# VH-VL binders against q9fz32, part 17

Target 1, 221 residues: q9fz32
Amino acid sequence: MALYCRDTLIIIFQKLTVADLARASCVCKVWNSVATEDDLVVSAFTAPWRIKELVGRPASVSFWRDNGIWKFAISHRICRGDSVTSLAVKYAVQVMDIKRLNNMMSDHGIYSRDRLLIPISNPEILANTTCYVELDKYAKREVAVLYLEGAPKREQPVPGTNQQSNLSADGKRRLIESLRRSMQVDDGTALYYLAIAEGDPRSALSEFSADLRWERQAGLN

## First folded at step 7 (VH-VL)

Design q2i (framework fv_ogalvibart)
Fold by ESMFold2-Fast, scan of step 7:
Formats: structure tokens, C-alpha cells, sequence
Structure q2i (fold): chain C 221 residues (1-221), chain A 124 residues (1-124), chain B 107 residues (1-107)
């Protein structure tokens, strides 16, 4: 087909899925330029779920490679007497799916948290809603989060989540420089992987390596 | 190192009040849920109450609901148990205990560190 | 409330014996069970969490097994320091509940 006119390329891209759009970005500079336009990527990600607005942007481009329902979650504010079992009944999901999403070993692990991620069982709940792209420290990944009660105001610190680095400014700079050299990436990328690894450089390298393997398989490197 | 020290126990008459304290050291107190557990002389362990890391939520055993109040002061690294309308059956050694907190992204809610206990005797 | 029942309530054993204590929950608690050791006049000491995970510093002769409603604490070769009362405790649901205790005493 005639893929040399920019206007024609934009129309073609509007018909692609998120995965297709990510693959197209690897073909040539013209395709890559069109595929990296923010509004096209966001539209492709939200359109299948009929989401009204997506607030925030992921730190990693890998977020956009897949728009399956597992990218989304309900953020439930934990209340007195809540348990993983009672929430599984309330939201019509499996206990193991909640534990897997939140990297939980203990059902009572919720007592140390303000909020818990709940998997989406019925995608229709996403229709005409606003979702927030957030890094969840327990899930150790970016998630498009739905707040049924509205987005939270300023939250109190939660153990293991939303905490600032426990490193000094000098120590943080040294770790970022080390990771930047090891991974051959910019400071922002190094910061992202260090954050999801909670300051552990070995875990940061492991997470980065997993994402890099995905990029090789998708042809995006 | 990591330590919990209870205080405030003593002999009180039925219907009176008593406040127990638990002083925490060697860890970031404000990151952990805290429990009170009691043991009547010659009897087994009975869970009493829990308080959230920030004090925002609490849960009590049915036997003490309405009479006992758990609270904490994170600025002083101290847990409290306010005991009102005391009964003879409240006679016990009272232990404070910490829920295992954050470790590499995992939370396990078992009680890993316990204080030495403080004796409360309710007698006529 | 979840009721925890231990058996036996008392156990007489000799040094070197294999000791087994059973704990049963009135409903499934999955693997959310801890075992504690308590010596006279002392606070309880955590031995095992998550039904089978050995706490750091606890001798390897202690082991736990089970899931759902039936759980077992085993001491493979009883030592003099092991004569104590042992408690199981569920942390699946509030309120937390303990078994009545099993006293391991000298035969």
C-alpha cells in the first residue's frame, strides 16, 4: 500500500491495535514518528475499553505494548474487617488473582496497606471512567488504576509503597550512575528500575533485563 | 536491637480502669501494625486487639469490645491499651507484639517480636 | 470466629523422641498458621510461620506441615530445651485465634 504520505499513514495507524502500533514503530523513521505521537498511542490503549480519560504516563514504553485487561485494576481503599477472601467475594474475583496481582504471601498483608489492587472481572466497569497510570510498589509494575470512590487526596506513607528512597542524595546519585552505565540507558530509565526494585540494584537489573527481552521479541530495540 | 517493653500492670479492683504502655525500639515503629495478646494464669493465649500502622483502624476481640481501647503515639514509639470497666476475668499477663513488616515487598502478618509482658490482676 | 483445637493437650516424652503436635482449624485457614513455643514465665517465641517456614535462629529439628484445616508441628529429636508449651495460631481472619496449647513434659 501507499505509505509515503503522512496524512495517509495517520489514517492507517488509527486502525491499528496497541501491539500493532508498537511493531509499526520499528519499520522506518516515518512510521516511528507517527507511532510515537502521544494521542495515537493513548487512543489505541483506551479505545477498546471505552475509557474516557487516562491520567499520567508510564515511565517505560513497554507499558504500551499490551492493552489487555490485566493492565487495569481497581484501587480498593482497605477498611476495617477487610480480608483478601472478603474482597474476592465483593469484587467477584479469585483470591489467588488478588494475591498474584499484589505479590502477596499473607492474606493479612493488607493490614500494612492503605489500598489493595483488585483485578478487573467485568471490563464494562472501565467504560466512561478515568484511569490513572501509577507505579504500584507491591505489584512491582505500572498499572492503569480505577478509583471507584474518586482519586485519593494526599496519602499517609504506606510501608513498602509510596515511600521515598531510603538512600542519601549522594548514594542515590551513585546508584543511578552505576545502573546507567550497566544498562546503557538514561537517568530516568535507571531511576524507574531502581524505584520498582526498592533501591536494590540487582533487582533493578533483573527487571530491566526482562523488559529488554520483550523489546527484542517485539523488535523495538 | 528490636525490643518491646510493656509497663503499667498492677492490682486493680473490679470496675476500675488501667492503662498499659508498650515502648518500642530498634525499628521504625510507624511502619508496623501492633497487637495486644493476654494470658490468664495457667491458661492459654488470647488475642485482644490490633491497631493499624497509622492508628486509623482498630479491631478488638468480642470479650473486650466497648471496654478496651487500643491506641498508639508514633512520635513516642509507644503502643497503649486503655482498659475500662475491668472484670476478674481480665486478670492476665498482657503482651504487646509486632506484626512482621516490610521485607523485600512482602508483608507477613504473623507476630514475630513480643514484649516480656506485664501482669494485670483484677481482684475484689 | 475460627476455633483452633490442638491435640494432645499434654504429651510425655523422653530426650531423643520424635514429637508430633496436631492443630485443627474449624474452617480453612489455607497456610496462615504460626507455631509458638512458651517456657514458664517467658513470652511466646515464634518457631514457624506460613505453616511450614522456619523462623531464623530456630533449630532445624523443628518443622511444620499442613494446609487448610489440619496442621502438624514436629520435633525430630527432642532436646532438654524443648520441654515447653506449644501454641498454634491462625492469622487468616480477625480475630486471631490460638489453640489451647500442648504441654510437652518429661516422661
Amino acid sequence: as target 1 above (221 residues)
Amino acid sequence: QVQLVESGGGVVQPGRSLRLSCAASGFTFSDYGMHWVRQAPGKGLEWVAVIWYDGSDKYYADSVTGRFTISRDNSKNTLYLQMNSLRAEDTAVYYCARELGYSSGWYEDYMDVWGQGTLVTVSS
Amino acid sequence: DIQMTQSPSTLSASVGDRVTITCRASQSIRSWLAWFQQKPGKAPKLLIYYASSLESGVPSRFSGSGSGTEFTLTISSLQPDDFATYYCQQYDTWPYTFGQGTKVEIK
Scores: ipSAE 0.000, ipTM 0.426, lowest interface PAE 17.3, mean pLDDT 77

Design q2j (framework fv_ogalvibart)
Fold by ESMFold2-Fast, scan of step 7:
Structure q2j (fold): chain C 221 residues (1-221), chain A 124 residues (1-124), chain B 107 residues (1-107)
Amino acid sequence: as target 1 above (221 residues)
Amino acid sequence: QVQLVESGGGVVQPGRSLRLSCAASGFTFSDYGMHWVRQAPGKGLEWVAVIWYDGSDKYYADSVTGRFTISRDNSKNTLYLQMNSLRAEDTAVYYCAREVSYDSNWYTGYFDYWGQGTLVTVSS
Amino acid sequence: DIQMTQSPSTLSASVGDRVTITCRASQSIRSWLAWFQQKPGKAPKLLIYYASSLESGVPSRFSGSGSGTEFTLTISSLQPDDFATYYCQQYDTWPYTFGQGTKVEIK
């Protein structure tokens, strides 16, 4: 019986991992009510990494399902001369880890971006820091971002404005087929470039052409 | 607890239509992208369609494009698949599946929960 | 489309055996691969995501490894409950695609 008391459930949930807490919220209505308290969920997410403060909240509850290191990233402002390989060396991470986190198809795709998300190689870097929950447009995911310098202060994280597509389902399919043909790539690659261009086919072709140019220049070194 | 319950399957003649439903409970339905995945008897899994959390975007496998329509009603926590112009090749168990949105964007993702499936048999 | 190919298609094993199933992608999918277990008459169950991350509640005898185009699912000590069909799924690129499945049967 004590197990179903609200006070007892709160104490139990305070000791659960984020994954366990997320699962508990899906078990039954009583557990779900307790588990979805903002303070409890945030505490479970931040405590293992000893994070001082988490600013912002995710749009999707699924964000809280896991608190693994992949939920966190360093925000790196892209500078002239940066490359995925040079940043992998600087931050002591794998090139593939950077690409995966940033939803990248090309090593040279960084020139179309304002920032790169850098994976956390050593979790101790998160200790006693402030992280910002942001939707990264290019990575197409919510991430808890660490700003090493130049924290946004009151600057808003990327606004979660849902831009609805103006195209019908048939229009989207025809557009993807057209882009695939123009780029001489598979549907997935065409969709990727369309996504990073926010649905604009001209921008998609431009981004693809830029990536091909950068790849060719890298090959000519 | 997370539950996905499919319904609407049955035996139908070629060229006719069926509408499948997936009733979701135990989670905030409107926070998740949802998929339909099918499995022909004795065969492997085939992805069919996806709808984003707010219903704004939908994508289909080439094999069903133009014949199937995915939709959702977030106020009723229900996912639908309207299947038109059914063919013998559409005979399969149809599963409703929830996408883990944090590990994906609109075009990727794995499925953490599946319904029990509903059988659709297309025969003359 | 990215084609996923599993090997072997069928595997016979005894309880206590170490079982390895491989999955090959026609192009790099980085680490965006999940493994599912399906028992006869049941829906698939997630075992591993992100190539090597064990889903909560899944026994530690299951492990995944690999990146790029080659991936493996390993069961370190096969139990009676593990006789099932296993599927890999890539989620790097749309459309999502599954391997054809590997059936693990009692020897």
Scores: ipSAE 0.000, ipTM 0.408, lowest interface PAE 16.6, mean pLDDT 76

Design q3a (framework fv_ogalvibart)
Fold by ESMFold2-Fast, scan of step 7:
Structure q3a (fold): chain C 221 residues (1-221), chain A 124 residues (1-124), chain B 107 residues (1-107)
Amino acid sequence: as target 1 above (221 residues)
Amino acid sequence: QVQLVESGGGVVQPGRSLRLSCAASGFTFSDYGMHWVRQAPGKGLEWVAVIWYDGSDKYYADSVTGRFTISRDNSKNTLYLQMNSLRAEDTAVYYCARELGYSSDWYEGYMDVWGQGTLVTVSS
Amino acid sequence: DIQMTQSPSTLSASVGDRVTITCRASQSIRSWLAWFQQKPGKAPKLLIYYASSLESGVPSRFSGSGSGTEFTLTISSLQPDDFATYYCQQDDSYPWTFGQGTKVEIK
């Protein structure tokens, strides 16, 4: 009764932790086939955190090896006035935890990014939510990402990648350095304004100038 | 035929004010950042101030901060330097210069065209 | 502020000589350096921008090199109209600053 045996194994595996399911898959080919079944690994990964839906799948089965809170992160869209310190306060996490997750050495790097990963401090935030499995360029690993504002309809390209300017590499470097000089900011901030301006230096200066005036009026600068 | 012409220089007493003008022609003035650079008699060049192409931001040398104000009128293709609380050490030839670089392809930010200069003498 | 120091302050040379002028920045300015020529009673004239880029209309005997903190202007074969004062200028960060100048005079 192969069908009955398979169905029984599926029910049993639905009760196992991710680690236990991975161990079971090493026993025999039948168990390995059932253990690697999409529904079982997704259920084992999401059930402890009460996640409603997991969109996307990892490139490597090793992603399913553990389901600790460090597998999850909030994707925060960088906004005017954001800093690593202000976001640490907003999300009730430590500055160093944000920096570690994003492989950051300094606070100034956030404006080179459209989004920043925020570590999960309260796992209850994951309950009844949809998470997305994504390979994050900055974290250098696959992460199950929560979008509080809802998933973006289109990809938000990393600055200088899918937003390919018709500039050469030297031209892009010159442009970023020129904007950095004009704005009196770091390269990351200049790159951020150039990215939101879709590679147009005048628009980048205009956006920065508008943000700077707004910050001065609001008492943030 | 790109040209910058400074005017407004003269002799003024310490503590008084003077306004310099720089008239631009032969290019789209509103596309360029503009600088003031001065040179005291027999001395080297000293950068004074810059104003962005749309007037939205300005920077000054420490020696003139709080005393000088750079401004521009893009409708008149004219750059200004309002000099208040003048000191003997402000005596210099004042040059205006254009910063080349605004385009969709690149922004290199350097002074390519200079005016002939206007002399400001602060003495009693 | 970034301090720019030129060497030598003055040099005497003959027509046909190879002349080199050095400019040092107190901190890295990457490649954001320009070289200007100034003749007595005249406004400065741009020769080189972005450390090594020759301005249109400037003779090819002029060349610039360097990055970071040390830069060099070279005149490969000095001509009579090259006797002038030369200035380096950093445009990396505000305030922009000039070197003290190097006077190239006839030997």
Scores: ipSAE 0.005, ipTM 0.453, lowest interface PAE 10.2, mean pLDDT 79

Design q3b (framework fv_ogalvibart)
Fold by ESMFold2-Fast, scan of step 7:
Structure q3b (fold): chain C 221 residues (1-221), chain A 124 residues (1-124), chain B 107 residues (1-107)
Amino acid sequence: as target 1 above (221 residues)
Amino acid sequence: QVQLVESGGGVVQPGRSLRLSCAASGFTFSDYGMHWVRQAPGKGLEWVAVIWYDGSDKYYADSVTGRFTISRDNSKNTLYLQMNSLRAEDTAVYYCARELGYESDWYSGYMDVWGQGTLVTVSS
Amino acid sequence: DIQMTQSPSTLSASVGDRVTITCRASQSIRSWLAWFQQKPGKAPKLLIYYASSLESGVPSRFSGSGSGTEFTLTISSLQPDDFATYYCQQDDSYPWTFGQGTKVEIK
């Protein structure tokens, strides 16, 4: 039957939502292999918003579990005279939504920053654009970022998230090793969950368990 | 050799200002978050302020909020603490310290290298 | 703010003694605790980070344990070089806070 052919499965999967692809990946090895195809997952994530190109990839497959507008943000370069209020007016968004996205306690938080994430109010702004998947230090989560004036130039790309971390310290190696053993995953996955948990191994295990539980629930449903 | 050297301390009258400097050497200064910690004579350590590696984020102890400003010049490998409206209770040795963490940009680390300290005395 | 309380504030010990210092946080700090040693007129020196991780170059007689709200620094066999004041410090959330210090004096 058609479903035994990998090419046929790819065509079928191209018509599924990101959530449906995640469910399919729990069924069997053939479906799992097709559902985790990089191009297929990217296509499912970008197609509803008509995004031209998605640069970068998330560290965790949980990023792909939904493609709602909250996954996207404009990266605004802060200029003299900018305020949260003026930017809310400019981008037609609520002040509180800017503050929540950037984990700001007050309007004064803008003055310590070079860039600010702005929520997408009109999805049409994403059409035919290039978005960058980045782990944002203020939002503390992966975001698909739109740079209206072009992405900031980095002379040398960072090969991995751990490049900016001193992994030679004994305590850090022990922490990563402990998480890797507990989760039964590779170093990269352990590092990702540790970063999301802000260095707390118990929270890292909790986040990983939640993602794994969601995948199991998706497979049963 | 990794080294931090503080300077700028001295005797100052209440209500005046002082600026402290911390010169870093032996490591890539721009990759590390930096802290100021103080110690009043005969008392314990008190955390004062932190600045992230690129200067993009700063946090202060409640006792100094609105009066002190932390800053850095990565081109000069130097950390600063601008102290305004000084009070008698600000009398202390001020230490700068480097934050080393797994991912210091996004979460808490720890202070692995400290300077020798510079004494600030706010007269009665 | 998270309050850090050390016990005892002062202890007298002899070379070769097993010394234990306790640090208590007013709320859970998970494992985000460091221990420092300070000698008179000197800057603090990091001994332990992440509650139990021994800093490079620090003698193995020093060890840390605990999580949540209760932490312990242990010196298994006190040496002459260990007479100093010890501080715990939480790095769970800003502002970072220190314990009041524990002075280890010669008996």
Scores: ipSAE 0.000, ipTM 0.420, lowest interface PAE 18.0, mean pLDDT 77

Design q3c (framework fv_ogalvibart)
Fold by ESMFold2-Fast, scan of step 7:
Structure q3c (fold): chain C 221 residues (1-221), chain A 124 residues (1-124), chain B 107 residues (1-107)
Amino acid sequence: as target 1 above (221 residues)
Amino acid sequence: QVQLVESGGGVVQPGRSLRLSCAASGFTFSDYGMHWVRQAPGKGLEWVAVIWYDGSDKYYADSVTGRFTISRDNSKNTLYLQMNSLRAEDTAVYYCARELGYEGKWYSDYMDVWGQGTLVTVSS
Amino acid sequence: DIQMTQSPSTLSASVGDRVTITCRASQSIRSWLAWFQQKPGKAPKLLIYYASSLESGVPSRFSGSGSGTEFTLTISSLQPDDFATYYCQQDDSYPWTFGQGTKVEIK
């Protein structure tokens, strides 16, 4: 069976979409050993958009589920006088799309932030650029971010919220295991939702369910 | 408890002006975007205009652009529609509606609460 | 502007029937579609948002499906109080637009 030869599988995987690679990794142990190879996944994700470099890696396998334009955003540094409306005009996008991407209930949310995510209206802007995989707390997901003015100075990752540090090592392991079983996802996905829920497994399940529902309804998955 | 009440409708001659009001109660008016939607007698629904929670952003249907102005006064919990240069085709029941966000997790723009409507008749 | 077209414009049905109404957008609206019910002399009532999400208090016999340009509202077992006009409405981009309406009347 040529399909199970390792060299043949590598060639096949180099020609698959990111979504196909992620799905293949869940099916078979032999396929999974090739599908999760960093270089293949990164190449499949960046090639369609002609991205020069992808800095950082997602904590969750769900990030690689697809490589649609909604995975990307411009990170805009908020300046005095900025408003959601003025930025929509500047970037030729709709106010509603900015609010949806940033999970904003009101325009006042802009003033509590250093940066705002802007949807990509013209995919050509991604060509020959460097994008950064970052967890955005307000969008509640990992995003491949483009910095038009240049990336800000990178800081070393800070440990999660104090709520997670209140758990024993055994308690944390048990929560991750239980959440993984309830969501039927891998450890990375469970950790991601637990992190954004500040260690609350009920909130993590709620956020996952809402994201899955919205993703399906928005045609993302 | 959550309620929207329109007023200001009536009979008016073509080319004249009319101002509609929508009084909100039972919720924090200043947290919600507001819409005007109209319906001509025996016809379907037509979206007219929207205003954001703080009045910073407004959009209009092409049929009313340049003639109608949407505004709000959050201190009075009231939405307004100033209608200028009225035409016979503007004859309709005018509804105000509240825009609700989806479960506080994803921003979604849909109209969940509507007023009973106020009739505007433009006739010579 | 995004044009919303419903089919059929009118349909006749009996209590207990499965009723299907279709809505087509002139361009992709992803899943940004709502369905409203309107009875004579009354304001519209929200039934479905985000193409398939049932509004609180709406009976489970109502369901929505679709994405992109083709959407469907289904009433699995028509009840007497379901005879009304139904409208689809896109909220993907301004101006917001409604379909022309589908009147569900007694057969």
Scores: ipSAE 0.000, ipTM 0.435, lowest interface PAE 17.9, mean pLDDT 77

Design q3d (framework fv_ogalvibart)
Fold by ESMFold2-Fast, scan of step 7:
Structure q3d (fold): chain C 221 residues (1-221), chain A 121 residues (1-121), chain B 107 residues (1-107)
Amino acid sequence: as target 1 above (221 residues)
Amino acid sequence: QVQLVESGGGVVQPGRSLRLSCAASGFTFSDYGMHWVRQAPGKGLEWVAVIWYDGSDKYYADSVTGRFTISRDNSKNTLYLQMNSLRAEDTAVYYCAREGYESDWYSFDYWGQGTLVTVSS
Amino acid sequence: DIQMTQSPSTLSASVGDRVTITCRASQSIRSWLAWFQQKPGKAPKLLIYYASSLESGVPSRFSGSGSGTEFTLTISSLQPDDFATYYCQQDDSYPWTFGQGTKVEIK
């Protein structure tokens, strides 16, 4: 088929939205391969926000399905005297939005953190900036993070590098879907717990439950 | 109570099109992968297509590839099968089925009642 | 594609009999096999998943065994409600495939 020519597929995909690229990747293996090509997917994700550079890649291709502003956040380094309320004022966002993004049920969650995710209120702040795709342990999902003071010295691990050679492709995707249903979380979160459990769904559910229980006890969720 | 109700079946001439619907209730539809399975009169079961919980992945049997399109509308809790270029060999009862799995990994835990599609001149 | 061969195609049995149905895959499907029961005019019903796991609400007289390429469904003491057609199905790889079915008939 002419559509198997990579150059032709690249031109077609360059004209698709992020949602359309995600839909196209579901059609066939050739289309999925082109739709997940680094330059095309990154360009579609970053172009609406005029982001200069996106560093890192998500564990799940479902991250690319949606390029809404909620995929982005400012990483704020917590300083003496900071509170959820004072940061909401500083960044012109709602207290509730900060708590939701960070899975916080109370303000007490801030004392145990070195950084806090702040929602983007004005998308123009992303223009000509470098964002980092990171799996945030508190948000329990992949986020494109903006560091106003510069990126941390330590590198964040790239999620989804775990290769499950003992599972068929169908089996792995069904396991991820099962984990999503049991945990009521997105693909990236489910894949994260599956990765740290080395592909064992029981261990993945156990790790998730333990983290959720700890967060409830600490007042973080 | 989980329920799946198919509709849209009927008698059509070869080369025409039909769209089947499957209305889901009693569970969070958007959390489950959904399948179409067919059974020709007096014959065994044949898997037709699958669509993932969010519509992100789809797969088809070779016999229907390029002719049938599976889709879903999670806001309406409805699964669809668009059948184009119908052939006599497509005559069958079409079932929608939910792919149920947890720590135990089960296949089709719930099925609809089926809807009959007859392709004849 | 993975081919599922089921045997026998038909068997005649009496209430109280032990019934065994065999299913063979053309290549290893590990434990990704389910068994379904279908009564005339009705949709199939899941009995066994993951080769040997009993679905909730299914009587304990039904059991599954096997792995790789050879699988069996056993009904330890056949009841009147068990006269039906039984299908094995692999869910290891797309396309998913069914056996041709085994009809369990009254003697």
Scores: ipSAE 0.000, ipTM 0.424, lowest interface PAE 13.1, mean pLDDT 77

Design q3e (framework fv_ogalvibart)
Fold by ESMFold2-Fast, scan of step 7:
Structure q3e (fold): chain C 221 residues (1-221), chain A 123 residues (1-123), chain B 107 residues (1-107)
Amino acid sequence: as target 1 above (221 residues)
Amino acid sequence: QVQLVESGGGVVQPGRSLRLSCAASGFTFSDYGMHWVRQAPGKGLEWVAVIWYDGSDKYYADSVTGRFTISRDNSKNTLYLQMNSLRAEDTAVYYCARELGYSDWYEGYMDVWGQGTLVTVSS
Amino acid sequence: DIQMTQSPSTLSASVGDRVTITCRASQSIRSWLAWFQQKPGKAPKLLIYYASSLESGVPSRFSGSGSGTEFTLTISSLQPDDFATYYCQQDDSYPWTFGQGTKVEIK
């Protein structure tokens, strides 16, 4: 009886020690893997296309799910005389592919936009270039953008003037968590929709719902 | 069942202070944003203030900004409205209301209201 | 602030009538509009949210429509229980604002 109790206790402590060491080893390996994850995903994303530099990082981790050519787009500044059809010819892409990328059902109304995103037809155009990870308000997704004439100059925020957000950092994080739970998406996707809605959670949900509806109607997942 | 019960109303002189309470029951109070809405006798509804589920963010109508303070005690399932520098035009029935979000808490509309408590500011 | 204006301010109707109340926002509120019913001495009761979504337990004779700046509440066949004051309220941006109310009285 007493011997049985001592033997059981010894076995339990040995098992716990082995389990603890195994768990510690797994945690250390996971942390090491996570610590190098950014380097790995950036390299995996850029290397196949021989991109010289990727400026910026996506807010959504879903951006890294694949590194297909559809993650990239040319920024074309709209000029007088442009049409979806003429741009399709100019860039050797399909009219429907331009419309899909820019969330448009018709080829009318392009002059209300500053730019159109043009899908990459020849991946060689990406070689030795700098691409910019940007949230596009019309496409409602993050894209790696190629500027053939150079990127527009981004202005530094003036210190002491970030007056458009009334939410505390803690409140913003909780808001993102609430949206994530509601939408059943990751934090990055929730942050993306909150960003395009300029911090308005109701607009974020409205935009997400509209995107899901459009994707279903277009036969996309 | 979800219930909200206001208390603390009464007759008070101009320039004085009064604190209203709203006792919540039948739901997880700490998961919901809460509002105060008032109605002057024989007049329409006027939105007063909101407080987030955790108390971190608050917003007020211009007519009460700087005078009223909304707060909550999630451990007691109670919402408060501290009313300072009261004026005759603050005379109203004060309602508390729960914000129910479509998704959770932020796309909300006021779904459940208390019965109201009358505040009369008069000499 | 977003200003909400209802019309008419007072409406006289008989049981069985179709009644329509309109609500106008001073700027676009998209679909972030709710309708409330209030009877004398009682708290407001939610009827419709998101411009057209009927609250659970509210009779199907109530319906809402509209988007942007113009909204309507319709009661298809007025019942005795429907004589009350009705309010629209925008929840697009703070501060939240109500219309002035529409009193539906017996003719």
Scores: ipSAE 0.000, ipTM 0.426, lowest interface PAE 13.4, mean pLDDT 77

Design q3f (framework fv_ogalvibart)
Fold by ESMFold2-Fast, scan of step 7:
Structure q3f (fold): chain C 221 residues (1-221), chain A 124 residues (1-124), chain B 107 residues (1-107)
Amino acid sequence: as target 1 above (221 residues)
Amino acid sequence: QVQLVESGGGVVQPGRSLRLSCAASGFTFSDYGMHWVRQAPGKGLEWVAVIWYDGSDKYYADSVTGRFTISRDNSKNTLYLQMNSLRAEDTAVYYCAREPGYESDWYPGAFDIWGQGTLVTVSS
Amino acid sequence: DIQMTQSPSTLSASVGDRVTITCRASQSIRSWLAWFQQKPGKAPKLLIYYASSLESGVPSRFSGSGSGTEFTLTISSLQPDDFATYYCQQDDSYPWTFGQGTKVEIK
């Protein structure tokens, strides 16, 4: 997660710089060129899977470097009686693949969620569909999601949209410093977990701890 | 079974020191922040101190700052409170409490598991 | 430090009554508030966290509401097992602080 967190911050910085340049000029060749490149990468990303429409854009340009099936997931609305095991059977995927995608340590995590990401087993399901690029707090990354029952009314922020925190600037810095010390990570990693937790420091610590244990079990740390 | 057991309480004279222990079992101790909370006879709850899951950060109530030291030994699943320069107003039942862990999707805080408490009486 | 004030300090109620306890913070604590129940000689027990989230195993007759500086614990239909002292506690910033407690007594 450290490398991904650093890449995400670099991309945010680069996008902010481009936005500043665009605001300085009403007619800008660079702005027009960037827009053309976005159209091109979207086309390249969707064409192999025959996706009809891609809604939203990733905050990280690294999202576009690879258009493999792991960039996609089904967003499944959790209903009473659902379990990770029953959903693995329904979608013809492995229980561990669902847990890995959603950073779940146990089956019990499903009961606190509204939705669960399901890996794509058959790419044909993507054909002629609309996919949504969303930053998923559990997967700790941007995912192109498919809604089989139709997209929910959008109340979640678009990827790359900055959320305003109720914390003062000094409070935010103290919080990041405390999280960094507790997690023993760099500022970028602490800021990333705070961002995906929507400014909630306890959720940030919870998410980081889950990722750390998952990485240790996977043999990464 | 998830359990916290305090020990080390007793009667002590003003100005002396006492060390409390809290033994944890039934959960992964190293994943949880730990707190000490006290309650004077017939009075309400007063938060005393916290220690991060890895021991890297600590905070204290103003009433005990400079006198009490919180520590932990994750290899022994034990939390400690070293109490120096004890005063009559430190007389209380001392509870150790577990801050909710990081194993689930949402644990925003609060004490979900408490010990039974250990009584500390400071008198001459 | 953030001061927590509960109202009332003591209330008398009968089984079946709807009981409401209020907790006020001296400054905004957003939703970082928990409610605890304590019976004589026993450790406190968590009822509600994050202002309105019901702890696992706690009866649904307990509910919490509020944000910012004013919070409420409600027991929709008081049971004999509910006669106890209740405490609110903020965990927004250190030092964490508790209310003075509300004793719910049999009428």
Scores: ipSAE 0.000, ipTM 0.422, lowest interface PAE 14.8, mean pLDDT 76

